# Miniprotein binders against Protein EXORDIUM-like 6 (EXL6): the designs that were tried, part 3

Target 1, 305 residues: Protein EXORDIUM-like 6 (EXL6), of Arabidopsis thaliana (Mouse-ear cress) (q9m8t8)
Amino acid sequence: REPPSQIPNGTLDLSLLWYGQFTPTQKERVHDFIESLNFDAKEGLDPKVSAWWKVVESYQERFEVKDIYRQKKSNRTVAPRIKVKVVRSYVDEKMKYGKELTMGNGEKLVETAIGNMSKVVPVVLLSAQVRAHGVGFCDGTCQHNALAKIKGQKEPRRYIMVSNPEVECPGECAWPFHTADKGPRGMTYQPASGEVGADALVIQLATGLADLATNPDLTKSLFKSETTPYNDDVKKNHESSSMYIVDPATKCTRVFGSGAFPGFTGRIRVDPITGGAFNSHGINHLKFLIPSIWDPKTKSCWTPM

## First folded at step 20 (miniprotein; from a14 with V67A)

Design a22
Fold by OpenDDE base, look of step 21:
Structure a22 (fold): chain B 305 residues (1-305), chain A 98 residues (1-98)
Amino acid sequence: as target 1 above (305 residues)
Amino acid sequence: DKITVTVRVTDEGRTKTFKFTVDSPEEMREIMERIREIIEEMNPREVEITIHTSDPELAAKFAMEMAEMFRRMGFTWIEIHVKITNGKLTVEVEGERD
């Protein structure tokens, strides 16, 4: 069968689990950010969160296009879009498994986030009250995308887990809205939302989403149709390709603008009203600070600015 | 190490540049006041401030203070860019207003 001339659009249906107590600002900020991913208003100010997401989407093209071009020398392929939406939001303010999370409890949270939904991407958000060291946070990272084996399911499910580092490790994961623990003191900015935890959480979520959405394994979940346009064998070969790297957002940690180096974000804008730092615009003229993404073509971190 | 501060103001296509050399971080306060005076007097629509220093803390502090100054002065577009040039830090703070 001739490969399709167009890569079909995918949808990421997110199921959010809010574990712990979150402020309204934190919840709103996360929702606003997610909604901003596919908000491509022509009249909007640049840079845009949606432009950042387009870079994420381009990874699928890079992964798939090689195969398409090998088969069809002359046909232009259209890059697939990834629509992101929240399909479920569950709040556990009581923290069923306590404040101190273990790896085992973490897996249970993922299960809870999935519930009975077979095609959702579970996103577990841990509040500032949660001690997330037990699940691997505050040791170099405050987010991860990973595969979890879910009881009753044959295939492991990809999930995102993020932590609000505001209390537990702000110097590690809340930079540049908090003084960094390591390296030069450098720059410290105000968060655009007014809350360190909210903006830090968005950075973690953005990182996790980008890393998840660029993962080849996602291709299986994104397509509603049982017919994968590409042979599984071809996908394995692309994983070894120089054009693909794992976790491109994580690779560009702490890079928020061009010219970034330890202690300094790179080029950044300051909101004249709030004094908050940002590098992108979302819905309703909201301003966000989002991470950079590794571009394998240029071998550099792509930044909105 | 000598600290060099350059202030470029632009209004209606006319650009004026001021250069200051400071021998110590303590003198930076005076320079900042001078910068404020220049901006207030000229009332430019665009301002670019550049500082060259080897001190990252000074660089960061200066950048934030200048950005805050721009906010207070009613600038609607503010950008900070810090670069490494020849082993020193170059801090650029830009402001624009209508």
Scores: ipSAE 0.797, ipTM 0.933, lowest interface PAE 0.4, mean pLDDT 88
Fold by ESMFold2, look of step 20:
Structure a22 (fold): chain B 305 residues (1-305), chain A 98 residues (1-98)
Amino acid sequence: as target 1 above (305 residues)
Amino acid sequence: DKITVTVRVTDEGRTKTFKFTVDSPEEMREIMERIREIIEEMNPREVEITIHTSDPELAAKFAMEMAEMFRRMGFTWIEIHVKITNGKLTVEVEGERD
């Protein structure tokens, strides 16, 4: 069987768990953002959320993915697509473990989001009244991209946890939609959705998804298929590579446009209808503010604007 | 301390420039009203407002107030860029309408 001429398209299946009370806007913004990742906007609506996601997809060219799939060598590089979709949503408005989550109860929520699915990334979204202990939220961290040991499974599972920060630490984790509580005071904008928590959740989720999808530990899971040739020697080849960039979206925290500096987002637009700040377009002409992604070629943050 | 304000209005490819100098932040409300009056009189399709200041809180306030003014006046493209060079801030707010 001959090696394929192109790297196969990958998938990133998300299982969402909504823990606590969320507004319709918060739920809709998260779903709309996820849908926008693979939706190419019609002509004239730049910058696009999907263009931002293509920067994430391009990282696979740096992990010797051609070797993983025994692709024929060529001088022309074609970046694979990664289709992101929500395959399950679970809502726990009653908060089974209460408003104060231990690390252990947080991992039980991750187990619930996984269910019996062997190839999903659980995403736990915490409402504004929930406090997750041991994670570092509101103490230097605004999203959590981590591994959890799951009861009955040999290997740990990677998950994303985000929290609506508008009650506990809006100045740390909802900036620029709230005055910063540390560092230089500078710009504060309105959220395009009209809700601080909704647009802050999108920033946090975007950061976590980009960091997760660029992690080489997920390369096999993203692109493995039953019918595509696969090189099981990938661990050996990957361990000799020095091109991995750890958490490239987190590396660009608080950078949203070109020319950013402490207290100021960089270049940004204001929506004439809502007054909200944005730097990208998604589905249905929706406007989003999304973080930047480190670009190792330029040794700088790639910005939508 | 010295604040310089440049207003560029463009219509049908022709640009007219207005320049102001201000010695204190208290005069900024008056300057913003003057800017509003220029835009109303000239009815331009494109406006670019540039402020040079050393005061970051003034820069942020000006940027947001000008963007809100553009919204209320029917501008459909509104862009903010605050830059810093050697401790000096340049605030650019751009509006386009049609």
Scores: ipSAE 0.796, ipTM 0.924, lowest interface PAE 0.6, mean pLDDT 83

## First folded at step 21 (miniprotein)

Design a31 (from a22 with V93I)
Fold by ESMFold2, look of step 22:
Structure a31 (fold): chain B 305 residues (1-305), chain A 98 residues (1-98)
Amino acid sequence: as target 1 above (305 residues)
Amino acid sequence: DKITVTVRVTDEGRTKTFKFTVDSPEEMREIMERIREIIEEMNPREVEITIHTSDPELAAKFAMEMAEMFRRMGFTWIEIHVKITNGKLTVEIEGERD
């Protein structure tokens, strides 16, 4: 059978666990950001959240994916689209496993987000009431894209965990919406939503989603094609993507526009209505501040502005 | 040590340039007031403000105060870019309004 002429489109099905108490704005901003990833209207203002997502999608033109679809000598391919959907949400305001996370109860949160669904990416959102330092937050790490061993499963599960950092480490993980706790005193902006925690969660989620969606170990699950003639079970060992950039959004932490340097975001705009900082436009004329993505061709961060 | 400020105001493709120098950060409030006066007097549709300083706290404060001033004056395009070269910061703030 002849391989497809382009890499097929895929989906990323998210199961959200809202652990603790969140404001309506926090929930709305996260959902609006996710919807904005899929919204690529030709009209409207640049830069677009969906254009940023297309950079993430372009990673699927890498060697491993092209080899699976036998396109590694293509002059060009149309990058696949990756639709991001929230297929289930859980709310646990009572925090069944407590307010102080350890590795053990962190894994239980991931299991809870999975539920009985075998083909979702669990996303755990931790409220400001949760102390997450015990699982590595607030020491150079503000979001997780990682693997967890799940009871009764032989294969580990990939997950995203983010935390509203307003109480535990706002200077570490809510910058630029809070004065930085380390380094030069530089830019501090207002969040476009009016809530530090809402826009900080968007930055963290954007970072985690980009790192996840560029991960070569997820290629099969991203593309729900029923007609592909090839998979990695038939070809050479494809888990050997030794030259791929791991976690390309995390590599660009604190870079939001061209010319960023410690304490300063790089080029950004200020919303005339809210006074909030932004570098992208989403659905419903909403404005977002989202991170940059490492570009291996330029060996630098691709910036929205 | 020395701080230089350039204000370019543009309307209908015609640009006027104003330049200021100060010897200390404490004088920046007076310069910000002078910038406000220029914009009020000339009513331009486009303003570009550039400041050179070695003080990162001043650079950040100036950028945010000018952006807020642009908001109050009805500018609908407001852009900030702070750059660094050899320890010297260049603050660029741009405002456009219809």
Scores: ipSAE 0.791, ipTM 0.920, lowest interface PAE 0.6, mean pLDDT 82
Fold by OpenDDE base, look of step 22:
Structure a31 (fold): chain B 305 residues (1-305), chain A 98 residues (1-98)
Amino acid sequence: as target 1 above (305 residues)
Amino acid sequence: DKITVTVRVTDEGRTKTFKFTVDSPEEMREIMERIREIIEEMNPREVEITIHTSDPELAAKFAMEMAEMFRRMGFTWIEIHVKITNGKLTVEIEGERD
């Protein structure tokens, strides 16, 4: 089977489950951020969230395209785009499983987010009132991209779970909008949205999405066409490749601009109106602070700034 | 350790540079006021402030105060860059307005 001349664009259909009570600002901020991923901002509004997402998309070229297209003398390798859309949004304000989540309950939330949809990426968002320690949060991280076994499905499903750390562990997961619990005090900024929880949540979500979208398992699912022979052998080679790093956004945690070091975000812009810190522009001139992504070529964290 | 502050103001292609040396963190308040006076008097469109210090707390505080000053003065573009240079911290704060 001849390798395709071009990798088709992929689509990530997100199914959101909002577990607990969220503020309108938090919900809006998440939606605005997601919409910003594929939005080319107007000229003059650099850096862009979409440019950040293009770096995420470039991982597909590095791993799959290189192996698939190097075989084809075609100099025209266009990196596939990954369109991200919210296709479902479900709110559980009553918190069916309570405020204290166990790992088992976490898996049930993932199942709920999937529902009867076979091709969606479930995203579970936990509100500030949820105690997320039971699912592994507030111990170095407030997000994870993982595989869950779903009843009735043969293959495990990739999911993202994120938590609003505003109440439970702001010093751990809300930096730089809250003083860090560990390390030098350094810089603390105002959130661009005006709410620490909203912007912190976006950082977690951005991290999770980037890690998920760069995962080779997802690539298989996104670009598997009946006509495109996905060489399973390539997967083994990619895992062994020094260029493949799992969770590139997680690897670059706490880096938001060039020159970042403990206690300092690196190069950052301040919104003259709100006083909030940002490093990228999204839809409608909205300003975001988004995480860096590991670049295996340069062996450094790539930042919008 | 001596703290060095450099202020560069640019307006219509003309650039002026002011350099200050401070022996103690307590003297920084005076320098901040001088910076304010310079900016108010010259009314520049572009300002770049650089501080070189070994004190990270001082550096952070200075950066935030200058950024806030720029906001109050109507600057529409504000950027902060903190880097390590020669074992010390260098904080660059830039402001631009129309």
Scores: ipSAE 0.770, ipTM 0.924, lowest interface PAE 0.5, mean pLDDT 88

Design a35 (from a22 with V82M V93I)
Fold by OpenDDE base, fold request of step 24:
Structure a35 (fold): chain B 305 residues (1-305), chain A 98 residues (1-98)
Amino acid sequence: as target 1 above (305 residues)
Amino acid sequence: DKITVTVRVTDEGRTKTFKFTVDSPEEMREIMERIREIIEEMNPREVEITIHTSDPELAAKFAMEMAEMFRRMGFTWIEIHMKITNGKLTVEIEGERD
């Protein structure tokens, strides 16, 4: 059977687990950001969060889709869209597994986020009250895109775990809304939302989502069909190739605009009303600061600005 | 190292540029006041302020203060650019208003 001429759009159904206490602003900010990913308003202000997400989507076309459809002589590959939706939101304010997370407890949180849903991407959000060092946070990163073995499931599930760093390590993960712990103090900005934790959380989530969405495993999950066999050997080749990197958003940590260097975000806008820094617009003209994404073609971090 | 601050104001297609050179960070306060005066007097729609220095902390502080100044002056668009050229830092703060 001839492979389909068009790659179907993918959907990322997110199941959110809010572990700990979150402010309304934090929750709203996360939801607004997610909704902004696929918000393509013609009349919207540039740059757009959706444009950023389109770059993420383009990874499928650049690397994975080409490999999947190598047999297609057609040079015209339409990049599939990735629609992102929140399909579940669960709040655990009591923190069933305590404030100090272990790796084992982390896996349980992922299980909780998945619940009974077989086709969801679990997103575990850890509040500022959670000590997340046990799961590897506040050691260079405050987000993970990883695979977890889930009890009762044969295949591991990809998940995103993010932490609000505002208390535990703001200097590491809340920059530029907090002074950096390492390197030059540099520029610090106000968060556009008015809350450091909210905007920092969005940065982490954005990073995690971008890394997840550009992962070859996701491509397999989104586009593998009975009619389109996925070649697993391609994954091995990509790891060795200079043209493909894993976790492109993580690679571009702390780059928010063109000309960025240690202590300096790069090109950035400041909201005159709130004083908040941003580099993109989302739904209802909301302003966001989102991370850059590695572009393997240009070998540079792509930014909205 | 010398600190150079350039202020470019544009209104209705007319551009005027002011250049300040200072030898010490302490002199920056005076420059900032002068910048404020220039902007107030000329009431331009567009302002571009550039600082060139080897001191990143100074540049950062200055940029933040200028951005805040723009906010207070009612600018509706504020953007900050930065680059490293020949070992020196250049930060540009742009403001626009109606």
Scores: ipSAE 0.803, ipTM 0.937, lowest interface PAE 0.4, mean pLDDT 88
Fold by ESMFold2, look of step 22:
Structure a35 (fold): chain B 305 residues (1-305), chain A 98 residues (1-98)
Amino acid sequence: as target 1 above (305 residues)
Amino acid sequence: DKITVTVRVTDEGRTKTFKFTVDSPEEMREIMERIREIIEEMNPREVEITIHTSDPELAAKFAMEMAEMFRRMGFTWIEIHMKITNGKLTVEIEGERD
């Protein structure tokens, strides 16, 4: 079979579990952010959330994707697009497993988000009323992008878990929308949505999605084709690649624009109507503050502004 | 340590610059009022306000107050830049309006 001249586009199917009580704004912001990843119309305002997502997509130019398709080299490579879809949204306002997570019921939440769907990425969103220290939140960690071994499955599953941090650890995980709990007291901004928790969830989800989509564990499910059985060569080459970086958005924690340093986000804009801070635009000209992504070529964080 | 504030107002390609040096944080309220008066008097379409200081909390407070002032004055493009070099912080607040 002759390899295609262009790598086919991929799809990232998300299954959302909303665990606990969320405001309409929190739910809408997350959905609007996800839709904004796919929005690249010329009439959209720059910088675009989708332009940020293209940086994530560019990681698919690493060795394993081109080796899967045996893509011929060119001076001008076009990274495949990754369309992000929410294929399930389940709400558990009653919090079936209680408000205090353990490793055990944390695993059950991931399994619930998977449900009967073998080819989804489970995303667990924890409301502000959930105490998540028992699964590692608020101790240097504001979102999970991790592997879980799922009953009856041969390969581990990648999942994302995020928590609305405005009660448990706002100074760690809602900065810059709350005064920092460590380091210099620097910039504190208003959230563009008007709700600290909503915009903090977007930052955490953006980080988790970027780390997930750049991880080779997910590459095959994104771009499955007749060349998929080529897995051993892809894994071998990927693990030796000098450009592979684990969790490149987490590596740029607290960086939102050029010139960032402890206590200061870097370059941002202020919405003249709401006073909210942002560095990107999505659908309906909505404004978002999203994290940066490590760029191994420059050995620095790629910033939206 | 020395605190320097520079205000650049621009209209139709013509730029005027106002510079303030401040020996203590207590003087900042008066400087902010002077900046407000300059912008109200000159009614410029573009303003750049720069603070140089080694006090990050002062710089952050100043930047957010200037951004809020721009919002109230009808500036529709409001941007904040920052940089630190050898312990000195520069924060620039830019406002543009029709």
Scores: ipSAE 0.815, ipTM 0.932, lowest interface PAE 0.6, mean pLDDT 83
Fold by ESMFold2, fold request of step 24:
Structure a35 (fold): chain B 305 residues (1-305), chain A 98 residues (1-98)
Amino acid sequence: as target 1 above (305 residues)
Amino acid sequence: DKITVTVRVTDEGRTKTFKFTVDSPEEMREIMERIREIIEEMNPREVEITIHTSDPELAAKFAMEMAEMFRRMGFTWIEIHMKITNGKLTVEIEGERD
C-alpha cells in the first residue's frame, strides 16, 4: 500500500580534473575528505566530517514527512541525504594550456572535466605549478563555485574550481597553514596532512561543495528521479525557507570555530601526534580542518566546534 | 595594558588556580617556564591556560607555544579557544590527558 516516510537519496556526481602535478598526499587528502562526507568517523570521535555534511544537507530540508501511523500530512519536513561520489578523474600533468591560465582556458578545463557526461559537477583542481590569478584566484577568492559557458550549450554549466595556493597566494588562501598576508599575523598552525597545499585544497573544496549543495536549483535537479514528491511551499516557512542563502560557506571564510575574529580561527584542536590543526574527524582516523557555514536563522556562522 | 595569565589545574575534581600579571611581553618566557614547572610538579589530568591581553601577536605566539608544550607533556586532547571583547583578547588553551 502506501509507503512509509523516507529520507530521500541523491547523488552529487563529481568529475575531477587534476591540472598539473600533485603529490600523492594531495590526491589522497581530497579523496579521503570526499569519502568522509559519506562515511562516519569512528564512534566517539567528534565532531565528524559527516556530521558537518548533514548540516549542509539540512539547508535543503523541504521533503514532506507523512505520519506513518495516521497516513496524513504532517508539518514536519526532512532533509535529503546527498552522497558525494567521484565518477571520473582526468589527469593533465602536461598542462595543455600552460601554467598561466586565462578565463577562456579555465572554461576549457571545465569542458574537459565534463567530458561526455551530461550530469556531473566538474571540479577542476589546479596544482601549485599554476598561476591561477588570471582565472580569479587570490583577490579575495580562494575557490570558485561558478558558471561556465560550454560549447554547444545554451545554458552555462556550474563548476567548482580550487587551486593549491602554497606558491601563488599562501597568505590569502592557505591560512591558517601559512602566515596571513593582511591583518594581524595571528594564529598559524601546522596542516594535519603534513602538506600546506593538501589541507588548503580540502578547505577550498569543502567550501565549494557546501555552497553548491545548499543551492536550491541544484537540489531540484539532484533529486528529480530518486525522491518522493516534495512540497516547495515549506521554503516559505522560517524553519525551512529561511535557511536558503547564496554561498553560505564562502560567507564564513576564515571561520573555523566559535569565537573567530581576524587572525584567529576560533575554537580548534591540535593533534597530539602530528601537531596539525583540525576541527573534525574523518574516516581512517584522519583529522580535517573544514569551514563554517552561515546560518541565516542565527545570522552567524555555524561552526564545527 | 597588563598581561594576565591564569592557570587552572584540575585533578580528581579538585581545581587549583595560579594567576600571573605582567607589565611587558619580555616577562612571558619566565611565565611559560613557571607554568611548565607547575604542570610537572602537580601532574594534573586537566589544564586550562588563559591569557588576557590587547596584543594579538603575543596571544597567538603564547597559545601556539602552550599547545606545543602540551604535546611534549603527553596531553592527548589539546584545544584552543579565543574571544575578543572591546579590543581585549582572551585565549584559552586546554589540555587533557589520562
Scores: ipSAE 0.795, ipTM 0.921, lowest interface PAE 0.6, mean pLDDT 83
Fold by OpenDDE base, look of step 22:
Structure a35 (fold): chain B 305 residues (1-305), chain A 98 residues (1-98)
Amino acid sequence: as target 1 above (305 residues)
Amino acid sequence: DKITVTVRVTDEGRTKTFKFTVDSPEEMREIMERIREIIEEMNPREVEITIHTSDPELAAKFAMEMAEMFRRMGFTWIEIHMKITNGKLTVEIEGERD
């Protein structure tokens, strides 16, 4: 089977489940961020969220495309685009499973987010009022990119779960918008949105999305067409490749700009109007602080700044 | 350890540099006021402030205060840089306005 000359663009259809009460700012910030991923901002608004996402997309070229296209003498490998869209949004303000989540309940939330849709990526967002320790949050992380076994499905489904850490563990997961609980006391900034929880939530979501989109399992699902022979053997080779790192955004946690070190974010800009810190521009001149991504070529964390 | 603060102001291609050395964190308030006076008097379009110190908390606090000062003075572009050199922290705060 001839390898395809070009990897087709992929689409991540997100199904959002909002578990608990969220502020309008929090909801808007998440939506705005997602829309910013594929938005080419006007000239003069650098760095861009979309440029950050292009780095995420480039992982497809580095790992799969090289293996697939190295076989073809064509030097012009165009990295496939990953379009991200929200196709469903469900709100559970009543919190059907209560404020204290167990792992079992967490899985049920993922199932709820999937519903009857076979090709969606479920994203479960937990509000500040939710106690998410039971699902593994506030213990080094406030986001998961993981596989869940879903009833009735043969293959496990990749999901993202994120928590608003504003109440439960702001010192752990809301840095640099809150003083860190651990490490040296260094820089603390205002959030660009004006709400710590909103910007912290975006950092978690961004991390989860980047980790998910760079995962080889997802690549298979995104770019596998009936006509494109996906060599399953490539998966084994990618896992064995010293160049492939699982969860590249998680690996670069707490790095937001060049020169970052414990207690210091690295190079950062301050919004003259709001006083908020940012390192990228999204839609409608919105400013975001987004995490860095591991670059396996340079063996360093790539930052927008 | 000595704290060194350097202020570079640029307007229409002309650059002036001021250097301050202090022996204690308590003297930093005076330096901050002097910086304000310099910027107000010269009314530059571009300002770069650099602090070099072994005290990261001091550097962080100073940087945030300078950034806020730039905001108040109407700077439309504000950026903070940081690096470790020879065991000391260097933080640079840059401001630009029309």
Scores: ipSAE 0.792, ipTM 0.932, lowest interface PAE 0.4, mean pLDDT 89

